# VHH binders against Protein AAR2 homolog, part 40

Target 1, 357 residues: Protein AAR2 homolog, of Caenorhabditis elegans (q09305)
Amino acid sequence: MGGALPPEIVDYMYRNGAFLLFLGFPQASEFGIDYKSWKTGEKFMGLKMIPPGVHFVYCSIKSAPRIGFFHNFKAGEILVKKWNTESETFEDEEVPTDQISEKKRQLKNMDSSLAPYPYENYRSWYGLTDFITADTVERIHPILGRITSQAELVSLETEFMENAEKEHKDSHFRNRVDRENPVRTRFTDQHGLPIMKIREGYEIRFQDIPPLTVSQNRVGIEYSDRLYRLLRALGGDWKQLLAEMQIAFVCFLQGQVFEGFEQWKRIIHLMSCCPNSLGSEKELFMSFIRVLFFQLKECPTDFFVDIVSRDNFLTTTLSMLFANVRDSAHAGDDLKKKTAQFKQYLTNQFKWDFNCD
Short names: E, the ipSAE of ESMFold2; O, the ipSAE of OpenDDE; V2, 0.75 times the mean of E and O plus 0.25 times the DockQ between their complexes.

## First folded at step 18 (VHH; framework vhh_7yz9_2)

Design w6 (from w2 with H32R; at its last look DockQ between E and O 0.01; V2 from the best seeds 0.00; counts 0 for: pae O 14.1 > 2, off the site)
Fold by ESMFold2, look of step 18:
Structure w6 (fold): chain B 357 residues (1-357), chain A 121 residues (1-121)
Amino acid sequence: as target 1 above (357 residues)
Amino acid sequence: QWQLVESGGGLVQAGGSLRLSCTASGFTFSSRHMGWYRQTAGNEREWVAFISYSGSTYYADSVEGRFTISRDNAKNTVYLQMNSLKPEDTAVYYCAAGDSWFYDESEMDYWGQGTPVTVSS
């Protein structure tokens, strides 16, 4: 079963817990939430006692790629998903406000079919997701589809034709094709295969990292201008940058989506190359160190060894971070101390060498 | 006070058949899903088959089409009919019972002592 649930956590989850009804999902298939997944039995119809906050829910049939979603559960919320066996995905069902009392009564009748949220990693999960808000989820989550490595792809030619048809339909007055000045668009690669992209609306909407702005007097690696432009795009809210770092990591760790890993790396690289921001952005950098520490601490050993630590990315990139903080005239003593402690932890835990400059 | 007792194991030639039985006592059999697992020395226990309390059956890919799980609630017994046996089916076979929302090994409440099966080349 698992470890015993402490009474104070039981009381909290009972008073404040949300429900997920996951109806019609096949038996002997994978269903999971946060860090835990299972093979479903006949009795399973969903979860109860879900603590309020952000959770990642996912499933897989017959070892297909996982599909999942983030949701920010409110206390007592009842979220309903119905499985569609033909499309092999789930669909939303609204619970109208005037039907909430009846749904609560139905939940009592279903109680034996609802599994409790797995508390054993609850505090660790909260620490991995604590910057994520409902607004973060709405901004980043695909408009269509779900979090999955099973990409919804279209050819460039198909998308071009769909856009041309839409423009013709909306315009009513223009011929879309201009044969005097044809647009030369490559629809195939150098081997004659169709060029493919993710269908509009199905992408995880990670924020683009702004490009470098050229300065004639700039020397060395310095990305503070990119950081400031990114922060402005996030409404000046540095917590949303760390929320995106947390979502990206979960997309990779639990969603098995490689683009999450790439965005995670892009954010770490940006943050490691901002020596001029270490004084003015102290709270962001202190929080960044904590977020990264928890992410590296919570990686499963096999996963970490096989994927996260492989390519020298972390040792190379964090060497730059550690040198920049050590040598900064602007970084405060707290940041220098915390960063040195983090460096020591990584050195001891993973035997990494940050002295190669 | 509960028991699960496997029987029917032994030595069989590749391509042959064997029927395992597992008889339960000390708990309500008809309200439990039942499973078969197997284990070779030095390896983790692996799932073979499940049968739900309502009779739905599920199989690991490695045995589907060759093994059949069934239950007789009147006799408190679950069976595993193993046909077209291969040397890689050689293992100790365990029966298990649970009433959880999940079929995972960690969710099983009751385990048998195991019955060895050897499939010769």
Scores: ipSAE 0.527, ipTM 0.792, lowest interface PAE 1.2, mean pLDDT 84
Fold by OpenDDE, look of step 18:
Structure w6 (fold): chain B 357 residues (1-357), chain A 121 residues (1-121)
Amino acid sequence: as target 1 above (357 residues)
Amino acid sequence: QWQLVESGGGLVQAGGSLRLSCTASGFTFSSRHMGWYRQTAGNEREWVAFISYSGSTYYADSVEGRFTISRDNAKNTVYLQMNSLKPEDTAVYYCAAGDSWFYDESEMDYWGQGTPVTVSS
C-alpha cells in the first residue's frame, strides 16, 4: 500500500514537513526530488510536506545539464532557492530569522503553487539512502558547487594562474610573459589539449580509495588492507562507506553524474575483493549485500541493461564476490546464505552468469 | 536477534519528571527511526514521539512542549525526557523502531516490552 498518505497524515505533514521554495524556475522544465521528477507548470514555486531527512533535489532546463543538491531537511524547515536565469543555476536565499514567521504565513498563500512531496516514492528513497547522514552530506557535497551532470572544468594552466594571483595579491606580479619569463607554463596532454580538472570546490568529495600496495608476494586478489585503510579514513565507521556508496549511486542514477558511477563501481570492486575481511567485517558485508541488492532492485531495468551493456564490471566483480564468500573459511553461514540468495536473485532477474570460469 | 529494552519507568508525582531509555540491539540503530508509544489498559496504543534517523523530532499534541525525544547512536539508545507529568500520562510506555517515515503502530518493525509510568495526583 505504498500509495497516498492518509488524509490525517497529510495535515500533519503539511504542518510539520519541510518546505522548499524554488523561486523563478522556468515552466515546462524538469524538476525532481529523490525518486520522482516532473515538468513544472506555470505556477510552480517549490515543494511542500517534505519529510525530514536527507533528500536529493535536481532540475534541468531544456538541453542543459542536470543540476542538483543534497540537503538534510529539518522538520518545519523552509529552504529557499532562487533560480538565476542568467547563470542557469539556483542560488541560496537566506531567510532572516525574524522573517521566518512571515514566510510561514506566506506559504499558506502559496499552497497551490507548491507541489507535494511524492510519498509514493518515499519508501524507495528511504531504502536507497538509509545510511546517508547529515555528516555524510557535509563530507561529500561540493563546497562551492552543485551536483552536476557536467562538471565545471578548469584548465590546469588557468588554475595555476589563479593560484599565483592569489598568492601574489599584494604584489602586482602579473604572470606577464616578459623578457625574463618568456615561457608561459602550459599544461597539455599528449595530444596538445589542455589538461582539464574539476575546479576546486566544485568536486564531489568522494573518499579516495587507497591504492594497492605492491607487495610482490601476494597471491591472488586481496584488498582487505585497502578496506581497512579506507575505513580508518572514514573515522572507523563502516556505515559511512555504505553511505558513500548510496550517495554515489544517487548521483549516478538521479544526478546523471558519471563520477558517481565510477565511485560506486570502485566501492563494489573493493568490497568484492576482501575475502580475509568477510569474518571480521561481517556486519559491513551483510549490509553491503543489502544495499547493493536494493540498489539493483530499485534500478529501472532499462537503466541497468544499459549499464551492463556498456560495462560488464558488475557481472565480473560480483562473480568474485560470490566466489570469495563461497570459498571463505571466515565467512559465516548467514553471510554465505545471504550472498547465495543474492546471486540467485540476480541470476533469475537478469539472467546473469556468475560462473567463473 | 533484535531487542529493544526500555528502562526508567516508575512512580512520579504530578508535575514531576522522568527520563525513559530504550537500548537497541541486533539491528543497525543509526539507520532507523525510533518512536515512543504509550498504552493504558483497555485502550489502543497511542503514538507519543518520533525521532528520525536524521534526528528530526515529532510529538503528539498531548505531549508537545513537555516531552523531548532524543537519541544517542553511539549507545544505540533513544530517550524520552518527560517533564511536567500529568496523571493522564500514566501508561505503559513502549519503544519502537522502524524503517518507515510513518509512525503508525503498524509501521514499526521492532517493539520493546514496555516500561510502566505512573503519575500520581
Scores: ipSAE 0.000, ipTM 0.216, lowest interface PAE 14.1, mean pLDDT 86
ESMFold2 (binder alone), look of step 18: mean pLDDT 85; pTM 0.861

Design w7 (from w3 with S52T; at its last look DockQ between E and O 0.02; V2 from the best seeds 0.00; counts 0 for: pae E 16.1 > 2, off the site)
Fold by OpenDDE, look of step 18:
Structure w7 (fold): chain B 357 residues (1-357), chain A 121 residues (1-121)
Amino acid sequence: as target 1 above (357 residues)
Amino acid sequence: QWQLVESGGGLVQAGGSLRLSCTASGFTFSSYHMGWYRQTAGNEREWVAFITHSGSTYYADSVEGRFTISRDNAKNTVYLQMNSLKPEDTAVYYCAAGDSWFYDESEMNYWGQGTPVTVSS
């Protein structure tokens, strides 16, 4: 029974919750926040009673790609977005400080056009995002863009040209193919197709996982060094690693962003291959198991089937995790117990086999 | 083993102030929301104040403007500053930790043993 907010809390949130005005969004289109989406009505103008904290808002029109954004809402905050029909995206509308009071008054008149935050799904959302902070969002969110299921791609050639133009702003250096430069620099793949990349500023800024240092003598899979390098890159805060894992998962699950899935897998793989860190980073691993457990638990069954059918990544990687924890002399009894329970849960729930042959 | 230990309760005159403390151990304090609840003899436990892991605060109407909830993650401690105390505030005050946003006592994971607060007219 999804814990209904007590009436008194509902009233409180009505008065003190945040607002998202999403103006001009077309009807019969998908609009969502956190773990719930719906089709918009004719009078849809946004959301009310948003609890303070990090949320993920997303929308899609017709067959267009899903677009969204993370935002850390403050108590009583009024965030205003305007839908641009021409560009098929949303834009920020700044509310001058002197107009905030007026906007608040207007909200009362708009109440029937504002959908309440879906609190029935908040528990799920919280469980999926409890490590995500404002700093995490600031670090990872695209600078210029949005969270989009279809990345804005630019050819390397175009990027090269644009950069050249920026460097030569003062010089009419039209990269004109002239006698001195007869060949236009083209970046093509082995098939002759332009090499494409996500345009600068529009990429989700996931932390790069350090590459494997080729030490010839390493017996077995041990990535503890990589983990520590990653943690250092994250300012020594292991919680930010899990926060990133959660953001990646949300980007994948709700944002339909493939890069989110890739980062999610990379993190899980790394964490599963660090037997020497199981003692020294006990808290991280305990929380990691919790986060992963919750993610898998909250995923629709169909979603998992798709994931597993496409890639035996999870079963293989988790088998490594389970074996490493079991066989580790550094892993505490608590971690071993928790991991064993997790393994059992997955075995029972999904009928996965983790026996490494 | 997890533990929540309340302190700071006692006898105070109407209009006076008390500061309650609750120290947590055995779980990741910074990942939990913290709440204060109170209960009088013969009545149900009622929610008083709530502070999220991110620092957002919420209060029952009966204590709004008089009580302040705060937390120190470095000390694994949550506080309840109670000002302008009234006889009606007399109760056993309980500290709770929860991993959900819901204020319902059933949603709390961990509970303290309580500290008594008596406000004398």
Scores: ipSAE 0.008, ipTM 0.268, lowest interface PAE 10.2, mean pLDDT 86
Fold by ESMFold2, look of step 18:
Structure w7 (fold): chain B 357 residues (1-357), chain A 121 residues (1-121)
Amino acid sequence: as target 1 above (357 residues)
Amino acid sequence: QWQLVESGGGLVQAGGSLRLSCTASGFTFSSYHMGWYRQTAGNEREWVAFITHSGSTYYADSVEGRFTISRDNAKNTVYLQMNSLKPEDTAVYYCAAGDSWFYDESEMNYWGQGTPVTVSS
């Protein structure tokens, strides 16, 4: 248990913090917020004293893959979700304004069934999420469904047939599959397997990273044009790039979503290969180092050995970043010092060797 | 409830020595990195020295070879031994504690109130 807050401040936060009611959720299952999860007891009904701002809430039944969501809590907000045992997911319940007083009375009666937000982790959570805004969440969060490693998949053929069904209401559907020309040729990959995609509306809406534009085959590694195109797509707001890097990491670390890990790697690789931008984009790169430091600080050492170190992504990619900053004529002294400190931290903490041939 | 209290500041002649101490309370000292910073009137605060929780030390170029940072976890105390002092070392010296490996001023969690050091010609 981290440092304790004075009782008067705890009482104030209880009155002004947000609530999450998670009704009907099974006991002996996993429920969590941000860094902490619990195995639920019979009386568990939700969380209290949630600080305003963006949080990630998740759950898992009988060690099934996690499902979760981001939510921007307002001060005093009462968010209600009901678990549906048949669908094995949760759904929103609205609290009309004329029922708020009754709901608050019910909260007092349920106090022993509400777990307090784990404030010992809040400073670390802020460090992992401080660029994320409510607008960031709205842009990226799936329109349908939840953050989950169990992607809602559909084949290209199934999607085509469902779209044809919708159009049938407007006109008679007269197409029959031609037995002589199997549709699998159009809907299969080069190995004959069905081409699969995430069903429309269920994807995490990560920003696409602009493609590499090179003038020659042997042109050195320089991605500054890709970075500037990405920043323009984000309205010139470099903080939104770091917000996406933070959401992608949370989706992977807490949500167990591999696409979050892939997006996280894409952003790190891009940022590590922009030597021409190190002078003009100093604040972005300074903040990038801080964001990455907090993310790596929170990763268990075995995670890097078992998942990341086997493919050498971080050691190879960060070696390029460190060399680019060290050798830059345009990078300021403060960026060079911060980057050197970060390199020393990684060498000490993870015993990584950044001295490549 | 946390506290960092500097001591050992004062007036010293150029070429002299001074040892600063900073005693911590209200947090787990052995888990934190410690740093020394200094500020002259009209200027931004400058990093001087940094020691990790495990004892690795780092110094600003302007003081390397002259200053030594050390820590005693049993006494919850960090020290700055300042040798071969110059008039430009005149400043208010601040102790700070952080759980980040970066020693940028914005990364430090806890700050002392400062102890003045004056180096006369």
Scores: ipSAE 0.000, ipTM 0.278, lowest interface PAE 16.1, mean pLDDT 80
ESMFold2 (binder alone), look of step 18: mean pLDDT 86; pTM 0.868

Design w8 (from w2 with S52T; at its last look DockQ between E and O 0.01; V2 from the best seeds 0.00; counts 0 for: pae O 13.3 > 2, off the site)
Fold by OpenDDE, look of step 18:
Structure w8 (fold): chain B 357 residues (1-357), chain A 121 residues (1-121)
Amino acid sequence: as target 1 above (357 residues)
Amino acid sequence: QWQLVESGGGLVQAGGSLRLSCTASGFTFSSHHMGWYRQTAGNEREWVAFITYSGSTYYADSVEGRFTISRDNAKNTVYLQMNSLKPEDTAVYYCAAGDSWFYDESEMDYWGQGTPVTVSS
């Protein structure tokens, strides 16, 4: 029974919770926050009683791609977004400081048009995002864009031209196709299609995982060096790695962003191939198992089946993890126990076989 | 083994102040929410104050404006500053820790043994 907030807490959150005004959003469209989405009614104007912390808001109209954003809500905060029908996106509406009081008063009149935060799902959300901080969001969230299931792509050619124009504001860009320069630089793939990339500023800024350093003499899969380089890149805070794993998972699960899934897999793979770090980074690995366990537990069964059916990645990668932990001289008894329990859970729940042949 | 140890309870006159402390060990303090609860003889334990791992604070209506909950992660300690104490505040005060958003007693994972607070009229 999803623990209901005590009535007094509900009242408190009504008074002190954050608000999201989402104005002009069309009816009969999908709107969601964290682990719950619904179809909007005619009177929908946003959300109330949002608990302080990081949340993921998302929406979609008709057959359009899902778009969303992460936000770290403060207690009593009023965040205002306006839907742009023409661009089919939301825009920030700044509320001047002197108008905040008035806005708060208006909220009382808008109460019937504001949906309450779905606290029945908050436990799940919290469990899925407990490592995510404001700093994490700032680091990873697109600068100019949104979390979108369909990335805004630009051709390399277009990007090249735009950059050239920026650099040469005053000079006749030589790369204009004119009679003297009839050949336009085209970036095409082997099939003659334009090479596309995510437009700068619109990409989810996941941390790059350091490449493998080809040392000819490394016997077996050992990525501890890569892990340490990654941790260094994250300011030496292993919690940020797990935070990123959580953001990636949310982007995938709720945002329907494929890049989220890819980053999620990359992180899991890296973590599964670090037997020499199992002792020195015990806390990271203990928490990693917890995070992964919770993600898999909270994932809809159908969703998981689809993921596993498409890619044996999880079974193979986790088999490596389980073997590495089991066989590690550096892994403590607690980590071994936890990992064994996790393995057993997955075996029982999903009927996965982790026996490395 | 995890432990929560409360301190700072005692006898105080109405209108007085007390500061309760709770020191945690055996779990990752910085990743847990901390709460204060109180219980009188014959009554159910009631929620008093809550502080999230991120520092957000929540108070019961009965103590709002009088009590302040805070935490020091470096010391693995949560505090309850109680001002303007009333006889009605007389209870055994318990420190609790949990990793759930919910404030219900059932959602707390770790509990202290309690410290008695007596407010005399």
Scores: ipSAE 0.000, ipTM 0.244, lowest interface PAE 13.3, mean pLDDT 85
Fold by ESMFold2, look of step 18:
Structure w8 (fold): chain B 357 residues (1-357), chain A 121 residues (1-121)
Amino acid sequence: as target 1 above (357 residues)
Amino acid sequence: QWQLVESGGGLVQAGGSLRLSCTASGFTFSSHHMGWYRQTAGNEREWVAFITYSGSTYYADSVEGRFTISRDNAKNTVYLQMNSLKPEDTAVYYCAAGDSWFYDESEMDYWGQGTPVTVSS
């Protein structure tokens, strides 16, 4: 009764909804999409009426760490994932073109086993993901793996030996190595333990934040050159930077992946330290404030107090942003107003003190 | 129209046993998964036990090994056999039924009025 969707929206979702078949997934396990997760029943075989656009789908067996993926659904799309009980993960399954009619017939017969998308928070989800595009997902999503805190790790020594063996198999000639200039690879850390890294193809492909150049300009904290180089690496498309901030946040909040939290923090820190860009990059900074506002609004206060703000990152970093905007001769009145409103919101909602000189 | 009626609650000494029953009417019992929940004053309800359409059973850690859930589709009844009762088991016990794709408490369609259980010691 309360919270009924407008009939126009219901009709749109019925006509344009996508499908996710999530086959073979055990009952009494966690399955979720976007903001909502559940314990699966015997009846559950997937979702219907998924609105077109980017969604984050995730699951967990026996309280294991979540595994998930982003997907940009097209209207009427049929996405098929099959659970593999031995590997405890899901695998993509393409629907061959000549089997689409059979799959649609199968969907009709399975309709009672497909749960509708949980629309009650869709508008908020859209606001949390509105910069993310299909190209964003393709660029950032792991090539081989899933979004999970259980990163696929390999030692540097093992990876080096695997690469060397592959190169040897591909070559029928044995070349003499350069013994006068050998390459030395460190395989252990300062404590003698194997250096570990995420196996190639399994990392979330976040854009690296350019390092501070060694210019001799020591004019305090000013990272506008780093921002410009990052934007250039993104093809000049500032929307892709905010899309990455949105993916990073979802990876942390819903995917429970700490690297998403670290990238989210890196982006916020960069954006907060660019006083010389506040005029020329007005739309980026206005949109950044909106993106961050939605991210903080959609998380419970205690979650961010307990996890995100323990080391004072947000209060310290945003204090720099607020001071830089307030004091800028470059920033327009609309950015200054929006920033002041955002500061007031955070002060009221979270009782944060931004006057830490 | 629909009803879930719990019975079998009462006062029992620690270490004793009780058998709760919940009889359903007004919906298709055999197509619903059934659960038992309990609540103490001022607290959220907590899940106790669950039985699926096909008879698979699941238990909260706090009761596993002591409680047994079962169902009789011919009688439209679900049971909770509670053995080795502890004072911590004192609560109002609720029966619930659902036929959604998900077993979460928020997805349950039908709820009983509850039957109090008190375990003294």
Scores: ipSAE 0.396, ipTM 0.718, lowest interface PAE 2.3, mean pLDDT 84
ESMFold2 (binder alone), look of step 18: mean pLDDT 85; pTM 0.859

## First folded at step 19 (VHH; framework vhh_7yz9_2)

Design ctl (from w5 with W101S F102S; at its last look DockQ between E and O 0.02; V2 from the best seeds 0.00; counts 0 for: sugar tag NSS H99, pae E 23.6 > 2, off the site)
Fold by ESMFold2, look of step 19:
Structure ctl (fold): chain B 357 residues (1-357), chain A 121 residues (1-121)
Amino acid sequence: as target 1 above (357 residues)
Amino acid sequence: QWQLVESGGGLVQAGGSLRLSCTASGFTFSSYHMGWYRQTAGNEREWVAFISHSGSTYYADSVEGRFTISRDNAKNTVYLQMNSLKPEDTAVYYCAAGNSSSYDESEMNYWGQGTPVTVSS
């Protein structure tokens, strides 16, 4: 179904929706929000009627990889980004509080240059992002405000030399070398290649999954201690774990960033290996199943077949989850029913076999 | 101006039950994590139970299975149901609220004045 909405909803969102001004972005380039992208026209200057909540905005020029950002829009908010054609990226431009009303009047003059938010997928998008809050975005988002697979890489040697030069400029320190005790910092790996890292400020700040302690005297796979340590790092707020799972999925699906896929898999694996937590953490596990169900239901077919189901990760990992819930003395009847329904859905839709001995 | 007011403390025999309440005002209760702590004379304050703003609960080993923390955001109130009480549960119980992800005592923003609980044999 297209984009047809009742006229009263359209008028309400026109008056109350948020705006994104994306100034100076070249025509004939890719610009998108959430599930939809299009080729920009000559007069494109941004989006209007954006519903409140979290959205993922992205663009690509000249066959470059996508760059994007998450933002949690407030009703009536005006967000301004300015494209820099030389650096091929965007930067924030603040709108002072006392200028908001004037800016809204200016927006009416720009209406023909603003594309409306594509509401046809809004309910699905909300379901894929409903745990994400402004605090979640602030915690995880790269400091420099861009999500891209082409994050700037630097060698350890280059970063060391840049820091040494900066120290020379920022202090009255003179460069002194002890000829009798020279020190060499190793900047190559075991294969003689430069050691590379993402330049500071460009990394997506996913939460580390706590390591497994080998001092535990346990039989079988049990990651509940890791789960509890992770939840403590998140302030005891299990919703933030699912928010990160949702961000990770969007980063991979729409942002085309492989690190998102790796974090998504790490979270699913952790959650699937916590049999001792199935009673005490019922709400978390019920919500986890819903989040994962939505993610798999909304996957594009070729994305799912070619990348998500590769290497049997989901079949192997979810077999553990289903067995753990089925065999648990602690899991309640509603969790067991929900997991059985989810298992049946996956079996029917993807012909996966979870009944291995 | 914020306030946390504990109530429900008192004297009870071993094996008995008490229900503590802590009513909050002056801040957005539903956005805060809540905790219960206790202290005996001459000892450091000890964590007892924690409930996140979203309702996830955690307990110290010494009280798990006997105590239950819950919250009612409509009443701005957190509760501690204490069952199967033992003489070693005798302490002054404190309610606390925090907006960080930690139940460590030093991370709590607001503290009540405490309510004494005495468990006799």
Scores: ipSAE 0.000, ipTM 0.097, lowest interface PAE 23.6, mean pLDDT 79
Fold by OpenDDE, look of step 19:
Formats: structure tokens, sequence, C-alpha cells
Structure ctl (fold): chain B 357 residues (1-357), chain A 121 residues (1-121)
């Protein structure tokens, strides 16, 4: 039902939907929420009628790297962001509780400057993010900064210096050339280039995936133990794993964050190499197939082709999944059927060959 | 240049304890996950324990309950307390650092030279 909301629903959403004000946002810039982005006009001041739940907001100024954030909107919430031209980012503006009413009044006056949430894409968004919870967002969202396609990199040397200054400790590694330290400590890679890393606090906090335990006696790759350790790290909630998979995918798809893609791949790879868990974690795997299917289905064809063309990862990894499920004595008939259908879909849609010979 | 230097290895009797240390330099220690691996002659290197930059710990099943990994960011050091040692624990132990969300050996950025641990029966 990708059409215009019925009038009755529009009224409801106007009253109960959330608002995002984006003050000072530049004209002719890319602004997006969830599955849709557009170029902003002169009067653009934000969004109205945002359905409650987790959304991903992103923007790009003059073809700059995308910056964005996840937010769990509450019904009737007014979230205010202010664009900072100097820092080329957005800042949070707190609305005092006592000013909310006034702010609501102002919103009425600003209605023409607020874009409606694009409900034509809401179904797709919902399907892509249905496991993502507020807790997930809190867990994964950078502590500092925003989700950005271009991570702020800092040299290890700079970081080291900054930390040394903070700790007032005469660290022997003071980049100060003195009598005791005649040589400046440089942190360089094998090529002599400064080692760069994402500044602490600005990283997307994806869950660390535990290392593989290689059993000498097992032929093949078995990651079931690794999966269980990961699940434990996630509080025993397998839905959080899929939530993370979805966040990773959104970060990649909409945020253009490469780390999202990497985490997405890692999760898929892990899930594809757990033949011993196919019975015990049936619900997880059923949902995993669903999530992955939906992700691949909703991806623009061109995008998918690009992904596949760049990396045979999906074909190879999914071949393992398909083989593992097919050959599993523990996998239920429903999982086998679902996986077979998924395989067939991919074969038909993308002409992939999953037959490992 | 980055460096990981392991220490604390040696000969110990079965049932004994050892504490390994690994001191890091040349990178921002607090931003890295630290891990211990071990390798025996003729076998592949296996992971033993990990501690994330946030302090989360992970252990191989074979050492869980006996080994404890910890870190001191102020000292740029990761520790492996090994209790109730068994002859099967005999190996060269390696310290590793990584900044990836994966603890796969292949994704570790830095490796120490290793410290030998021998547990005599």
Amino acid sequence: as target 1 above (357 residues)
Amino acid sequence: QWQLVESGGGLVQAGGSLRLSCTASGFTFSSYHMGWYRQTAGNEREWVAFISHSGSTYYADSVEGRFTISRDNAKNTVYLQMNSLKPEDTAVYYCAAGNSSSYDESEMNYWGQGTPVTVSS
C-alpha cells in the first residue's frame, strides 16, 4: 500500500507522530530518513508525522560524506537538531519540558516547512529494521559523534600525545625530543605512514565477534560455539544479533558506512557456518533467512550487483549455508524448505550458482 | 613501531599457576582488543582468551574457569592468569591486538613473539 495515507490516518499521524526539526540545514543538500532521501529546499526545517520507532536520519552537504544517526522516536516527540556550519555536523538542541507546548504551537506555524514522513517506504523500512530496538540503538550507536561514511581518523601519534597530556604521566613516549628522549617516537605502518584509527568514542559499537575455536578433530568450519558465545555476549537474546545485522545493513545501505558492510558480512558468515546450531537455534535461523531475504530483496538491483561483483562473499558464504542446512540432520523441514526457497529465489533473481561442487 | 612483548612464561608443574604479561607499545592500547593465543609444535595456533577494549572477556572452552584475562590500560599491559595448569596447556603463548569487531586470528593487527609455557606432568 505505497500510496498516500488516507486522510484519517494523516490526521492521526499529525497528532501522534513525532517531529524532527533540523534547524539551519543548508539548502540544496541531501536529507534522508530511512529509505528515502531528497534535496532540501529553502524552507526545509525538518520532518513531521514520523511514526514511533527506530529511524535512521542522514544528510549530506554538497556531496560530502553522509552523516546520520539512529533514533527511537516516541509518539508526539519533538526532536530538535541544529546544523553547525563550522563543524559541518548537527548538534542536539534540548527542548525543556516547559517549552514543549510552545514548541508544538510553533510547529503548527512551521507546517509548510516540514516534510511529511515518506510512508510509501515505511513498509520497507519496517521490514528492514523490525528487530532493532531502542536498546540495540543505545548499544551500537557511537558514544560521540555520528554515524558517518567517513570516519574521523586520528593518528596514533596524536592520540598518544593527547592521552599523555591527560595523564600528566611523564610517559617515556613523550614525542618531545629531550635529552632523555632524543628520538621522537613515531607510530608508522610498514610503509612509514602514520597509523590512523577511528577516534575513540566515534566508532560504531558493533558487538565483537568471538574468535573461532579450531577443533583439531573436526573436519570443516564449525562456528556454533562462536555463535553461542556471541549470543551470550548479547544477553542471550538472539534477536539482538539480527538487530545488529539490520543496523549494520542500514549503516551500509543508507549510511554508506563500510564498517556496516563488514559487520554485516561477518554476521552472515558466522551464521552460515553453524551446522550444529541449526536445530537448537531454529528460530534464529528461520528469522535470519527472513532478514537476509528481505535485505537482498529490498536492495536496489544495481546495488546488489555492485556488492556481488566486488566480492564473491555472498555466493560463497551462502553456498555454505545452503549446504549446511541441506545436509543437516538437525535442521527441521521448515528450515530446509525456507532455505531451499531462498536459494531458488537467489538463483532465479541473480543467477547465482550455489552448487559447490 | 608497534611492539607486543610477552613475559611470564616458563616451566611449571601440573596444577601450578603462571601469570603471563604482554606489554604493548606503538599503538593506542585502550582502543584495541587484546588476546592470547597458543601454539604447539605441529599444530595450528588456537585462541585462548580475549578481552575487549571495553573489558568484556572471552575464553576458549579448554581454559574456561582456569584462565583469567585482564588488562591495565594505564600500563598498556594485558595479563593471563593461568591456574590449574595441565600438560595440555604446554605451548608457546602469543599476545595479539586487534581493533576489529572480529576476533579472528586473521584480523588481529599486532602479534607478540610469544612466550613458552611448559607444564610438566
Scores: ipSAE 0.000, ipTM 0.230, lowest interface PAE 13.3, mean pLDDT 85
ESMFold2 (binder alone), look of step 19: mean pLDDT 87; pTM 0.879

